VH-VL binders against q0atu2. Designs and how they scored, part 259

Target 1, 119 residues: q0atu2
Amino acid sequence: MLDKKARIRTSREYRNVFEKGKRLSGRFLIIYYVENALDNNRFGFITNKKIGMAVIRNRIKRQLRAIVREYQGQVKNKHDIVLVARAGIGKSSFEGMEKDYIAIMKKAGLFARNANKID

## First folded at step 13 (VH-VL)

Design tf80 (framework fv_dusigitumab)
Fold by ESMFold2-Fast, scan of step 13:
Structure tf80 (fold): chain C 119 residues (1-119), chain A 121 residues (1-121), chain B 111 residues (1-111)
Amino acid sequence: as target 1 above (119 residues)
Amino acid sequence: QVQLVQSGAEVKKPGASVKVSCKASGYSFTGYDINWVRQATGQGLEWMGWMNPYSGETGYAQKFQGRVTMTRNTSISTAYMELSSLRSEDTAVYYCARDYDYYETSYFDYWGQGTTVTVSS
Amino acid sequence: QSVLTQPPSVSAAPGQKVTISCSGSSSNIGDTYVSWYQQLPGTAPKLLIYDNNKRPSGIPDRFSGSKSGTSATLGITGLQTGDEADYYCGTWDSSPSAEYVFGGGTKLTVL
C-alpha cells in the first residue's frame, strides 16, 4: 500500500501532471511525469473505461500500485508520476506489467543509477 | 506535424475482404493506440475497434467481432484494418484515428482522411 | 440506433447562439468525460472539445462544452457560415463490453 502522502488525490493535481508533464509510452503503460516542489514522489493511477469492466479496472489498478510500491526506492525524488493503463493491459501478466514499468521508468531517466559507483 | 494518411478507395463484391491502411507520421507510432471508425453515406459515426501498435493487442466492437482484424507494421508506422465477408451494408467511409489519453478518459485527437469502400455486385 | 441521443438538426442565423444536447446513461456520460467532434462537409471529423469542456489549441472560445448528470451540451456562440457541419458527441462505455460510443450527430445549418 502506498502512503497517503505518496498519492496524487485531486482532479486538479492529475490535470496539472497531464498539462505540464512529459509523456512516455510503454507496451501496456503510459506515464505522465513532472518535477514537484515537495520532498517526496507522488503517484497517480488511471484505468479508464476502454480497459474494460470495473472488476478488470480495479484489478489492474491494484497490481500497478503493488508494482510501484515495490520499486519506489529506485525512483528519483521530487516527481509527480501518473500511470495510465493502455488498451490491452488486461491481457498482460503481472510480470509483463512489471517489466513494462521498469523499462518505461528507465527510459524516462526516473530510476536512480547506483551500479558500482565510488562516491 | 501529426498526420494519418489512408489508402485509396476500394470497390469490392459481396463476400470479398478489404484491407485499409493508415500510415502515421510526425509522432512515435507505437506510443498511441489507433481506433477505427466508419460512416455509411448520410449516417453517423460507428466505432469498430482499437489496436495498440506497441503490443499488437486489439479490441473490437461486438458488431464486427469475427469479421474484423486490426494489425500494424511498426517498421513503416502503418496500421491496417481488414474487414471480411463484405455485405452491401459495409459500404462506408472508414477512418483511422489516434487515441489520446487525458485524465480519466481518451479521445480521438487526429483522424485520417478516410477510405471509401463500396460493396456492390 | 446510436447509444447517445442528439437532435438530428439545429439552425440559427449568423451571430446567434445554439446549443446541441447529447443524452446518455450512467454507464457512459454519467460515469466519464465527453468529447465533441466537428465534421465539415466532405471531410474527416476534427476534435472540438475534450474532458467535457476543454478546447484543443486552435479551437476558438466561441465553442464550449458542459456536462450535467447523464447529459452533455455543446454551445456555439457568434455563429459563422463556416460552422455549418455535423457535430458528434463521444465517450467510452464499459457495459456490457468496452466500446467507444457516438451520438447520432446533429446537422447545424446557419441560415
Scores: ipSAE 0.860, ipTM 0.930, lowest interface PAE 0.7, mean pLDDT 92
Fold by OpenDDE, second read of step 14:
Structure tf80 (fold): chain C 119 residues (1-119), chain A 121 residues (1-121), chain B 111 residues (1-111)
Amino acid sequence: as target 1 above (119 residues)
Amino acid sequence: QVQLVQSGAEVKKPGASVKVSCKASGYSFTGYDINWVRQATGQGLEWMGWMNPYSGETGYAQKFQGRVTMTRNTSISTAYMELSSLRSEDTAVYYCARDYDYYETSYFDYWGQGTTVTVSS
Amino acid sequence: QSVLTQPPSVSAAPGQKVTISCSGSSSNIGDTYVSWYQQLPGTAPKLLIYDNNKRPSGIPDRFSGSKSGTSATLGITGLQTGDEADYYCGTWDSSPSAEYVFGGGTKLTVL
């Protein structure tokens, strides 16, 4: 589980990322990212109703948290990053999600130069 | 500038199929889902479904399941909506709309100009 | 017929305030955020309000939105003749595949 300090928790924090951050889309994920004034990264996860029922949304959210947790040590610091699950992600495998996450984060330039767990 | 430009008006007979196109410009086509919404004359808006231009995945309203097909050609940033087994009640203006994912929901921030489809004997 | 319920019509004189209600249920408005769309005569719908109460760029502050429970409200102050249009609320309703639902629409007439 992600540390509390590594989580975006308030609606205000989420909206700040959505409104001021950069947007980048992948196959299954959209990321909004913006620099923060902290010494750590914060992650948010959005599974909106378009994805489907709550059971599906919760499953996807858990999987995304697992992915982010796995690679969080390789992400550049001082960023608020919100992951938005795209419609259709429910049919994707975990590996597919992970691949998409890595790809989109690379494209965004959010991985540290010394990252070694990425494809 | 974001734009969605749809194909021209269509006149079809009952039982036929119609395919409406929606060409996107001014943004990354594969980065946003496309929704289709129709409106019969003097009636309200009716959502038909969404299509993810990146993956090709779709979600259709139950009412149109088996009769609607949403596709895309990414090379020309164009979305398509095909409706088969047309009926007189399918006479309507059909809109494509860009889906913007925001927080825990999404909304349609840009719309095409609409395509009139008339089904008559 | 529509999943979301709106009054079929509202009217007021220029300069006045009008409100348009949108009533839903716990599976739609009660669970997520509402958007409003303006449709001028003979034109495509236009996004007016998102996230219950946010205005896109270009939308004047005369337009406002709110949500409480399973209902949403669109407010228009300083009514202008150019505001004469149909207004629709919309949101997502959860199902195995999820569906977007609109209100039945409200015809606003400026007297």
Scores: ipSAE 0.701, ipTM 0.919, lowest interface PAE 1.0, mean pLDDT 94

Design tf81 (framework fv_dusigitumab)
Fold by ESMFold2-Fast, scan of step 13:
Structure tf81 (fold): chain C 119 residues (1-119), chain A 121 residues (1-121), chain B 111 residues (1-111)
Amino acid sequence: as target 1 above (119 residues)
Amino acid sequence: QVQLVQSGAEVKKPGASVKVSCKASGYTFSGYDINWVRQATGQGLEWMGWMNPYSGETGYAQKFQGRVTMTRNTSISTAYMELSSLRSEDTAVYYCARDYDYYETSYFDYWGQGTTVTVSS
Amino acid sequence: QSVLTQPPSVSAAPGQKVTISCSGSSSNIGDTYVSWYQQLPGTAPKLLIYDNNKRPSGIPDRFSGSKSGTSATLGITGLQTGDEADYYCGTWDSSPSAEYVFGGGTKLTVL
């Protein structure tokens, strides 16, 4: 479970991220992200009706929260990040969603990279 | 900037299949889902299904299940909708449309110009 | 029968105001956000309103949207002859399967 301070809570806060943030797409996920003026990251999760019935949407949302929680220590601080489930995500495995999340976050520059690694 | 350009009009006999193309430009093709919507002459809009060009996954309206196939070719940023076992009732204009996610929903922000498909003997 | 119900037609004179209703249920309009599409004669539909009441860039403020319960409304003020078109509401419905549903369309005739 993510701390309440790490969650985007209001519709106005969500809309701010959609309107001002950058958009980046993966196979099963889209992220919208923007720097915030806080000392911490906040995450939002969207599984709209195109994903399926409530049971499916609730399962996907729980799985996405679990993935985000697992990798939260690797995310660059001071960002509001909204994860949007893409059509077809319900047919993906948990591992597939996890790999997609990691790939998107790295591509967005939101995960730490060691550019100075010495071989 | 963003454009969806569809293939030209088709005339088909009952029982045939038709494959309509939709070429995207001005944005990252794999980044947005494509929906297909049809409209019979003088009638309303009818949703057929969605295709995720990144994953290749699809979802079809129950009415078209078993007759429709939606695919893409990412190398040429083109989506396809193939409808088989054509009937006279399938005579319509077929549109592709780009799906845009905003907050708790999504909607179709750009549409192709439409492809007229006529099914007659 | 369409899933969302609109009046088949409305008409008014230039400069007047019209409203177009769109009635659904708890599984669609009552539980998510509505978009509106304008279709000028002989053309593809164009997004007019999203998120119940927001306008894309380039859509004049004469067009407005609202939602109450399981119904949505499109308002058009200062009618112009160029507004003569078919108007469709649309939204997602997840029962029995996830599908995008449109209203039956409303033909607006400017006298």
Scores: ipSAE 0.852, ipTM 0.927, lowest interface PAE 0.7, mean pLDDT 92

Design tf82 (framework fv_dusigitumab)
Fold by ESMFold2-Fast, scan of step 13:
Structure tf82 (fold): chain C 119 residues (1-119), chain A 121 residues (1-121), chain B 111 residues (1-111)
Amino acid sequence: as target 1 above (119 residues)
Amino acid sequence: QVQLVQSGAEVKKPGASVKVSCKASGYTFEGYDINWVRQATGQGLEWMGWMNPYSGETGYAQKFQGRVTMTRNTSISTAYMELSSLRSEDTAVYYCARDYDYYETSYFDYWGQGTTVTVSS
Amino acid sequence: QSVLTQPPSVSAAPGQKVTISCSGSSSNIGDTYVSWYQQLPGTAPKLLIYDNNKRPSGIPDRFSGSKSGTSATLGITGLQTGDEADYYCGTWDSSPSAEYVFGGGTKLTVL
């Protein structure tokens, strides 16, 4: 689980990332990202109604948090990053979401090293 | 400049199929989902479904399940909507629209000009 | 009947103001954000309001939006003849298939 300091929590903070950040699309994910003035990274997760019912949206959000947590040590410090689930993500496997996350983060230049699982 | 350009008007007989195209330009086609919305003569807007041009996945309104198919050709940045087993009630203007994700929702920020489909004997 | 309920028509004189209501339920407006679309006669719809109350660039501040509970409202002040159009609210509905739902539309006549 990501600790409180590593999470974007308020609607204002989310909107700031959408408005000032860069956008990069993957197959199942979109990221919006911007450098912050903090000592750490913060992540936000969006699964809007088009993804499906609450049970599906909650599952996807939990799986995305698990993926982000696994690779958090590889992410360049001082960024606010919002992950937005795209239509159709509910039909993807966990591995498919993980591969998409790694690919989009590498393309954004946000990984400090090759994508590796943190210990 | 974002633009969605749709194919021209079609006249079909009941029982036929129609395939409408929507060519995108001015943005990364695979980066935004495409929605299809129709408007029957004298009626309001009716959502038909979404298509993710990157994954190829689709979701259809229950009313159109079994009759609609949404596809794309990424090499020419074109989305397609095919409606089969046409009835006179399918006479409508059909629109494609780009889906924009913002915060906890999405909406249609750019629309095609529409394609008129007339179904008559 | 449309999933979201709007009055079928509204009328006012130039320079006046109108409000257009959009009523939904907890599975749509009550649980997400509303957009409004303007459709001028013979044209495709155009995004007018998003995120309940935000305007895209080029939309004048005479147009405003708000949301309370399961209802949303579009406000138009300083009415002009060019505002004659159909106005639609829209949002996502929470279901297994997930569906974007529109209001039935409101025809605005500027007399």
Scores: ipSAE 0.845, ipTM 0.927, lowest interface PAE 0.7, mean pLDDT 92

Design tf83 (framework fv_dusigitumab)
Fold by OpenDDE, second read of step 14:
Structure tf83 (fold): chain C 119 residues (1-119), chain A 121 residues (1-121), chain B 111 residues (1-111)
Amino acid sequence: as target 1 above (119 residues)
Amino acid sequence: QVQLVQSGAEVKKPGASVKVSCKASGYTFTAYDINWVRQATGQGLEWMGWMNPYSGETGYAQKFQGRVTMTRNTSISTAYMELSSLRSEDTAVYYCARDYDYYETSYFDYWGQGTTVTVSS
Amino acid sequence: QSVLTQPPSVSAAPGQKVTISCSGSSSNIGDTYVSWYQQLPGTAPKLLIYDNNKRPSGIPDRFSGSKSGTSATLGITGLQTGDEADYYCGTWDSSPSAEYVFGGGTKLTVL
């Protein structure tokens, strides 16, 4: 479970990331990321209606949170990062999601230089 | 400049298949889903489905399940929509549209010019 | 027949204000954001409003959107002859599977 401090919580915070952040798309994920003025990273998770029913959306959110939690210590600080699930993510395995996350985060240059779990 | 350019008009007989193409330019093709929407003459817009150009995954409207196939060729940034077992009621203008995922929803921010498909005996 | 309900037509004189309603349910408008599309005669639809009330670049502030409950509204002030078009609301409905749904469309006539 991500610490509250590590979560994007308000609509205003989400809007800020979407409007001012950079956008990168992967196979299953889209990330919006922007620098923040904090000492920590904050993560947001979006599973929009395109994904499907609430049960599916919630499942995907749980999986994405697990992935983010696993690698959060290797992400550069002072970023707000929103993960948006693409519609086809429901058919992906957890490992597939993880692979896509790593790939897109690497592409964004968001991993720390000393990161060791980003093969 | 984002552009979606569709193939030309088609005339088909009932029972035949039609395949419409949609060539994308001005952006990373695989980064955005493609939707297909049709519009019968004098009628409203009807959503047919989405296709993820990166993965090839699709989601079709229930109405078209088993009859529509959405594909892509990433090397030429082109999406395809094939509709089989054509009926007269399938006569319509068919549009491709780029899907922009934003916050808790998505919307279609760019549209092709449309492809007229006429089904007649 | 459409999942989202719009008035079939509205009309007003140049310079006036018009509103177009879009009624849905808790499974669509009530649960997510609405977009509006403008379709000029003989042309492809164009995104007019997204996220209930946001305007894409190039859309004048004469166009506005709002949402309340299971209904959405498109507002057009300072009506111009060039606004004569069909307008569609749209959103996602996730039951039983995710499908995008449009309103039936509203024909706006500028008198």
Scores: ipSAE 0.568, ipTM 0.894, lowest interface PAE 1.3, mean pLDDT 93
Fold by ESMFold2-Fast, scan of step 13:
Formats: C-alpha cells, structure tokens, sequence
Structure tf83 (fold): chain C 119 residues (1-119), chain A 121 residues (1-121), chain B 111 residues (1-111)
C-alpha cells in the first residue's frame, strides 16, 4: 500500500492533473502526469464504470497500487501521476498490467533507470 | 485536427451482415478507445459497444451480444463494426466516436459523420 | 425505452432560458459524472458538457450543467435559433454489465 503522502486524494487535485498534465496511453493504462512543487511523488488511481462492476474495479485498483508501490523507487521525483484503467483491463493479467505500466512510464521519461522490483 | 471518417451508406436485405468502417486521423489511433452508437430514424442514441484499438479488447451492449463484432486495423488507423442477422429494426445511422477519459468518467469527444444502414426487403 | 429519462421536448423564444432534465438512478448518474451532447438536424452529435458542468473549448458559457443526486440538468440561456437541436445526456452504468447509457433526447424548438 502507498504511504498517505504519496496519494492524490481530493477531486480538486485529480482535476488539476487532468487539466495541466500530459497524457500518455498504454495498452491497458493511461497516465496523466505533471510536475509538482512537493518533495515527493503522488499517485492517483481511477477505474471508472466502463471497466465493470465494483468488485472488478476494486481488484484493478488494488493491483495497480501494488504495481506502483513495487516500482516507486524508479520514478523521477516531484510528479503527480494519475493512472486511468482502459476498457478491457479487467481481462489482463497482473503481469500484463505490470509490463504495460513499466513501458508507459519509460516512454513518458518518468523512469530514471532500469526498472527493478523493490525487495 | 481530430477526424473520424466513416464509410458510405449501405442497403441490405434482412438476414445479411453489414461492416461499417471508421478511419481516424489527427491523433494516435491506439491511444483512445472507440465506441459505436446508433440512431434509428426519429429515435434516440443507443450505445453498442467499445473497442480498445491498442489491445483489441471489446465490450458490447447486452442487446447486441452475439450479433456485433468490433475490430480494428492499426496499420491504417481504422475501426470496424460488423452487425449480422440484420432486421428491419436495425435501420439506423451508425456512428463511431472517440472515448476520452477525464477524472472519474469518460465521454465521446469526437464523432464520425455517421453511416446510414437501411435494411429492407 | 431509454435508461435515463428526459422530457421529449422543450420550447422557448429567442433570448429566453430553458432547462432540460435528465433523471437516472444510483447505478448511473448517482454514482458517476454526466455528459451532454447536442445534435443539430442532419448532423452527428457534438460534445456540449462533460464532468457534470465543464465546457469543451468553443462552447459558449450560456450552456451550463449541474447534477443533484440521481438527476442532471442542462441549462441554456440567451436562446438563439441555431440552438434548435436534440439534446442528450449520457453516462456509464455498470449494473449488471458496463454500458454507456443515453437519455431519450429532448427536442429544443426556438419559436
């Protein structure tokens, strides 16, 4: 689970990232991201209703938080990053979501070095 | 400039299939999901399904499950919607539309011009 | 029948204001955000409002949106003849399967 200070929590903060941030799409994920004025990264997670019923959306959110947690040390500091699940993500594996996350973060220039899982 | 350009009008007999195309330009085709929406003459908008052009995954409205197939060809930035076992009630204008994710929802920010499909004996 | 309920028609004179309602349930409007689409005669729909109350670039501020509970409202002030169109609300519904649902549409006549 991510530390409280590493989470985007308010609707105002989410909308700020959507409005001012850059958008980059992967196979199962979209990220919206913007540099912040803080000492740390903050992550947001969105699984809107097109993904499926609540049980599916909650599973996807949990899996995405786990992936972000595993790779947080590779992410360039001082960014607000929102992960948005794409239609069809519910049919992907955890490994598929993880690979997509790594690919999109590297393409965005948000991974500073080779992505390795935190022990 | 974002554009979705659809194929021309079709006239079909009951029991036939129709395949409508939607060619995207002005953006990265694989970066946005495509939805299909139809509208019978004088009637409202009816959602048919979504297709993720990156993954190829689809989701269909329950009403069309088993009769609709949505595909794409990424090399030519084109989405397809095929509807089989056509009935007179399928006479409608068919639209493709681009799905845009914003905060806790998504919506259709750009639409194709529509393709008229007429099913008659 | 449509999942979201709209009045079939509304009319007013140029310069007046109208409101168009859109009524849903806890599985759609009550649990997510509403968009509005304008369809001029003989044309494809066009996005008018998103996220309950936001306007895309190019949409004048005389168009507004709001949401309360399981209902949404589109407001149009300073009516013009060019506003004659069908207006549709739309949102996602995830019960029992994920589907985008539209209102039945409201025909606006500017007399």
Amino acid sequence: as target 1 above (119 residues)
Amino acid sequence: QVQLVQSGAEVKKPGASVKVSCKASGYTFTAYDINWVRQATGQGLEWMGWMNPYSGETGYAQKFQGRVTMTRNTSISTAYMELSSLRSEDTAVYYCARDYDYYETSYFDYWGQGTTVTVSS
Amino acid sequence: QSVLTQPPSVSAAPGQKVTISCSGSSSNIGDTYVSWYQQLPGTAPKLLIYDNNKRPSGIPDRFSGSKSGTSATLGITGLQTGDEADYYCGTWDSSPSAEYVFGGGTKLTVL
Scores: ipSAE 0.848, ipTM 0.928, lowest interface PAE 0.7, mean pLDDT 92

Design tf84 (framework fv_dusigitumab)
Fold by ESMFold2-Fast, scan of step 13:
Structure tf84 (fold): chain C 119 residues (1-119), chain A 121 residues (1-121), chain B 111 residues (1-111)
Amino acid sequence: as target 1 above (119 residues)
Amino acid sequence: QVQLVQSGAEVKKPGASVKVSCKASGYTFTGYDINWVRQATGQGLEWMGWMDPYSGETGYAQKFQGRVTMTRNTSISTAYMELSSLRSEDTAVYYCARDYDYYETSYFDYWGQGTTVTVSS
Amino acid sequence: QSVLTQPPSVSAAPGQKVTISCSGSSSNIGDTYVSWYQQLPGTAPKLLIYDNNKRPSGIPDRFSGSKSGTSATLGITGLQTGDEADYYCGTWDSSPSAEYVFGGGTKLTVL
């Protein structure tokens, strides 16, 4: 779904975002985010056991990756961003997750004001 | 400063219900789940459930299904836990605690001071 | 009864070291990260360790944690009388439904 270069892959990299980054909560999502020293954005996805069984957690991860991919061109470059699914996300629709993602990214100032498909 | 302040002690008869409050301050109330944990006299900690203050969604421990209800009032940053059909074995200290998501898990980083509930005839 | 197994008590003298074990299964400790909580007499529990081995701000480095397989361990060095408390491990369990589970607690007595 996302290019492997656009994924946060190691536990150390995830923990760096949690420890150094800013936290912003939405209805279904929490983001932790920090500027990186790379030439691209990287995304991480966390679905805690609070959400439910693996089948549900895997569905949510796939849907979040699809949403992130769809809007990647609007995200300000050079950020590591971790999306954490809240416990209530299991009751959300795809549209609800998408709207929440857009809202929190705008609130965080992570959407480029002049975004023109900068993928 | 993050604080969770709970309501005062309660004495109830068997069969009654009790509603404990937990007022949050020092952070964005809707940004963190609230968990309820009890401790029966001389016993260990027992998780009762979580409540998401933004959505109102809840998840309860199987043991308390049908007897517990967790709610909130966002305008006053207050969470509630109501336990019905009280029995003597429900005599316990009841705690609210803030849930903090970190990497692949979450934990309870701030706790209320506890509310003693005594069930006796 | 508790889902995670801890010894009911442990004791040592001031200045000594103790370790408190917490034994679980593949659905809890084996599959996620462990936290430890300290409960002083008459008080609410306090977060002591998270993410297996990390300390919140204000927790001295004489408290440490580790995890191996389905078990976790809390270590306390340089014991002080103020460490007399009940210690609980805790984590999420996905079986059969998602629930937070605690160990039975260990009473630490500093002789």
Scores: ipSAE 0.721, ipTM 0.907, lowest interface PAE 1.4, mean pLDDT 91

Design tf85 (framework fv_dusigitumab)
Fold by ESMFold2-Fast, scan of step 13:
Structure tf85 (fold): chain C 119 residues (1-119), chain A 121 residues (1-121), chain B 111 residues (1-111)
Amino acid sequence: as target 1 above (119 residues)
Amino acid sequence: QVQLVQSGAEVKKPGASVKVSCKASGYTFTGYDINWVRQATGQGLEWMGWMNPYTGETGYAQKFQGRVTMTRNTSISTAYMELSSLRSEDTAVYYCARDYDYYETSYFDYWGQGTTVTVSS
Amino acid sequence: QSVLTQPPSVSAAPGQKVTISCSGSSSNIGDTYVSWYQQLPGTAPKLLIYDNNKRPSGIPDRFSGSKSGTSATLGITGLQTGDEADYYCGTWDSSPSAEYVFGGGTKLTVL
């Protein structure tokens, strides 16, 4: 579970990331991301109705939060990042979502080269 | 500029299949899902399904389950929709459309020009 | 037999205003965001409104949207002859399977 301080919580904050952020797509995930004025990263999670019924959307959301939490220390500071589930994610494994997340974050330049080095 | 360009009109006999193409340009093809929507003459819009061009995964409307197949060729940024076992009721204009995610939903921000399919003996 | 209900037609004179309703249920409009599409005669649909009330670049402010409960409304002010078209609302519905659903369409005639 992510600390309250590390979560995007309001619809206004979400819309800000969609409107000002950059978009990068992976196999099962899309991220929208923008630098923030805070000293920490914040994450948002979107599983809209095209993903499936509430049971599936809730499962995907929980799994994405767990993945983000596990790799939180590798993310370069001062970003608001929204993860959007793509159509078909419900057919992915946990490992598949995890691999996609890592690949997208590296491609976006949001993962530090190593845990203790930030440019 | 984003464009979706579809293949030309088709005339088919009942029982045949038709395969419509949709060539994307002006954006990263694998980055946006493609939807297919049809419209019979004088009738409304009817959603057929989505295809994720990155993975090849699909989701179809229950009405078309078992008769529709959506595929893509990423090397030429082209999506395909094949409808089999054609009936006269399948006479329609078929559209491809790009899916755009914004906040808690998605919508179709760019559409192909449409492909007319006529099913007649 | 569309999932979302729209009036089949509306009409008004140039310069006037019209509203087009779109009625759904708790599984669609009541629980997510609505988009509107304009289809000029003989052309493909074009995105007009998204996120209930937002306009894409190039759409004039004469077009507006709103949502209340399980219904959405498209408003058009300062009607022009070029506004004659079919208008469709659309949204996702996840019950029992995820499907995009459209309203039946409303034909706007500018007299």
Scores: ipSAE 0.864, ipTM 0.931, lowest interface PAE 0.7, mean pLDDT 92
Fold by OpenDDE, second read of step 14:
Structure tf85 (fold): chain C 119 residues (1-119), chain A 121 residues (1-121), chain B 111 residues (1-111)
Amino acid sequence: as target 1 above (119 residues)
Amino acid sequence: QVQLVQSGAEVKKPGASVKVSCKASGYTFTGYDINWVRQATGQGLEWMGWMNPYTGETGYAQKFQGRVTMTRNTSISTAYMELSSLRSEDTAVYYCARDYDYYETSYFDYWGQGTTVTVSS
Amino acid sequence: QSVLTQPPSVSAAPGQKVTISCSGSSSNIGDTYVSWYQQLPGTAPKLLIYDNNKRPSGIPDRFSGSKSGTSATLGITGLQTGDEADYYCGTWDSSPSAEYVFGGGTKLTVL
């Protein structure tokens, strides 16, 4: 479970990331990321209706939170990062999602230089 | 500059199939889903489905299930929509549109110029 | 017939204000965000409003959007002859496979 402090919580915060942040797309994920004025990272998770039923969307959110939690210590600080699930992600394995997350985060240059779990 | 350029007008007979193309440029093709929307003459917009150019995953409107196929060729940044078993009621202008994910929803921020498909005996 | 309901037509003189309503249900407008599209005669639709009330670049502030409950409204102030067009609301509707739904469209005539 991500710490409350590490979560994007308000609609305003989400929209700020979407409006001000950079966008990168992967196989299963789209990330929006922007620097924040905090000492920590905040993560948001979006599964819109296109993804499917609420049960599916919730499952995907849980999986993405697990992935983010696993690698959060290796992400550069002072970023707001929103993960948007792409359609079809529901058919992906957890490992597939994880791989895509790592790839897209690397592409964004969001991993710390000393990160050791980003192969 | 984002652009979606569609193929030219088509005239088909009932029972035939039509395949419309939509070539994307000005952005990463695989990074955005493509939607297809049609509009019969003098009628409103009707959503047909979406296609993820990266994975090929699709979602079709129930009305077109079994009759529509959305595909893509990533090497040329082109999306395709094929509609089979054509009927006169399928006569319409067909649009491709880029899907932009924003917050908890998505919208269609760029549209092709449209392709007129006429189905007549 | 459309999942979202719009008035078939509205009209006003140049300089006036018009509003176009879009009525849905809890499974669509009530659950997510609405977009509006403008379609000038003989052209493809154009994104006009997203996220209920946001304007894309190039859209003048004469255009506004709002949402309340299961209904959305498009507002146009300082009506111009060039605003004569069809306007569509749209959003995603809850479904096993999720479907995008449009309103029936509203023809705006500038008198």
Scores: ipSAE 0.678, ipTM 0.914, lowest interface PAE 0.9, mean pLDDT 94

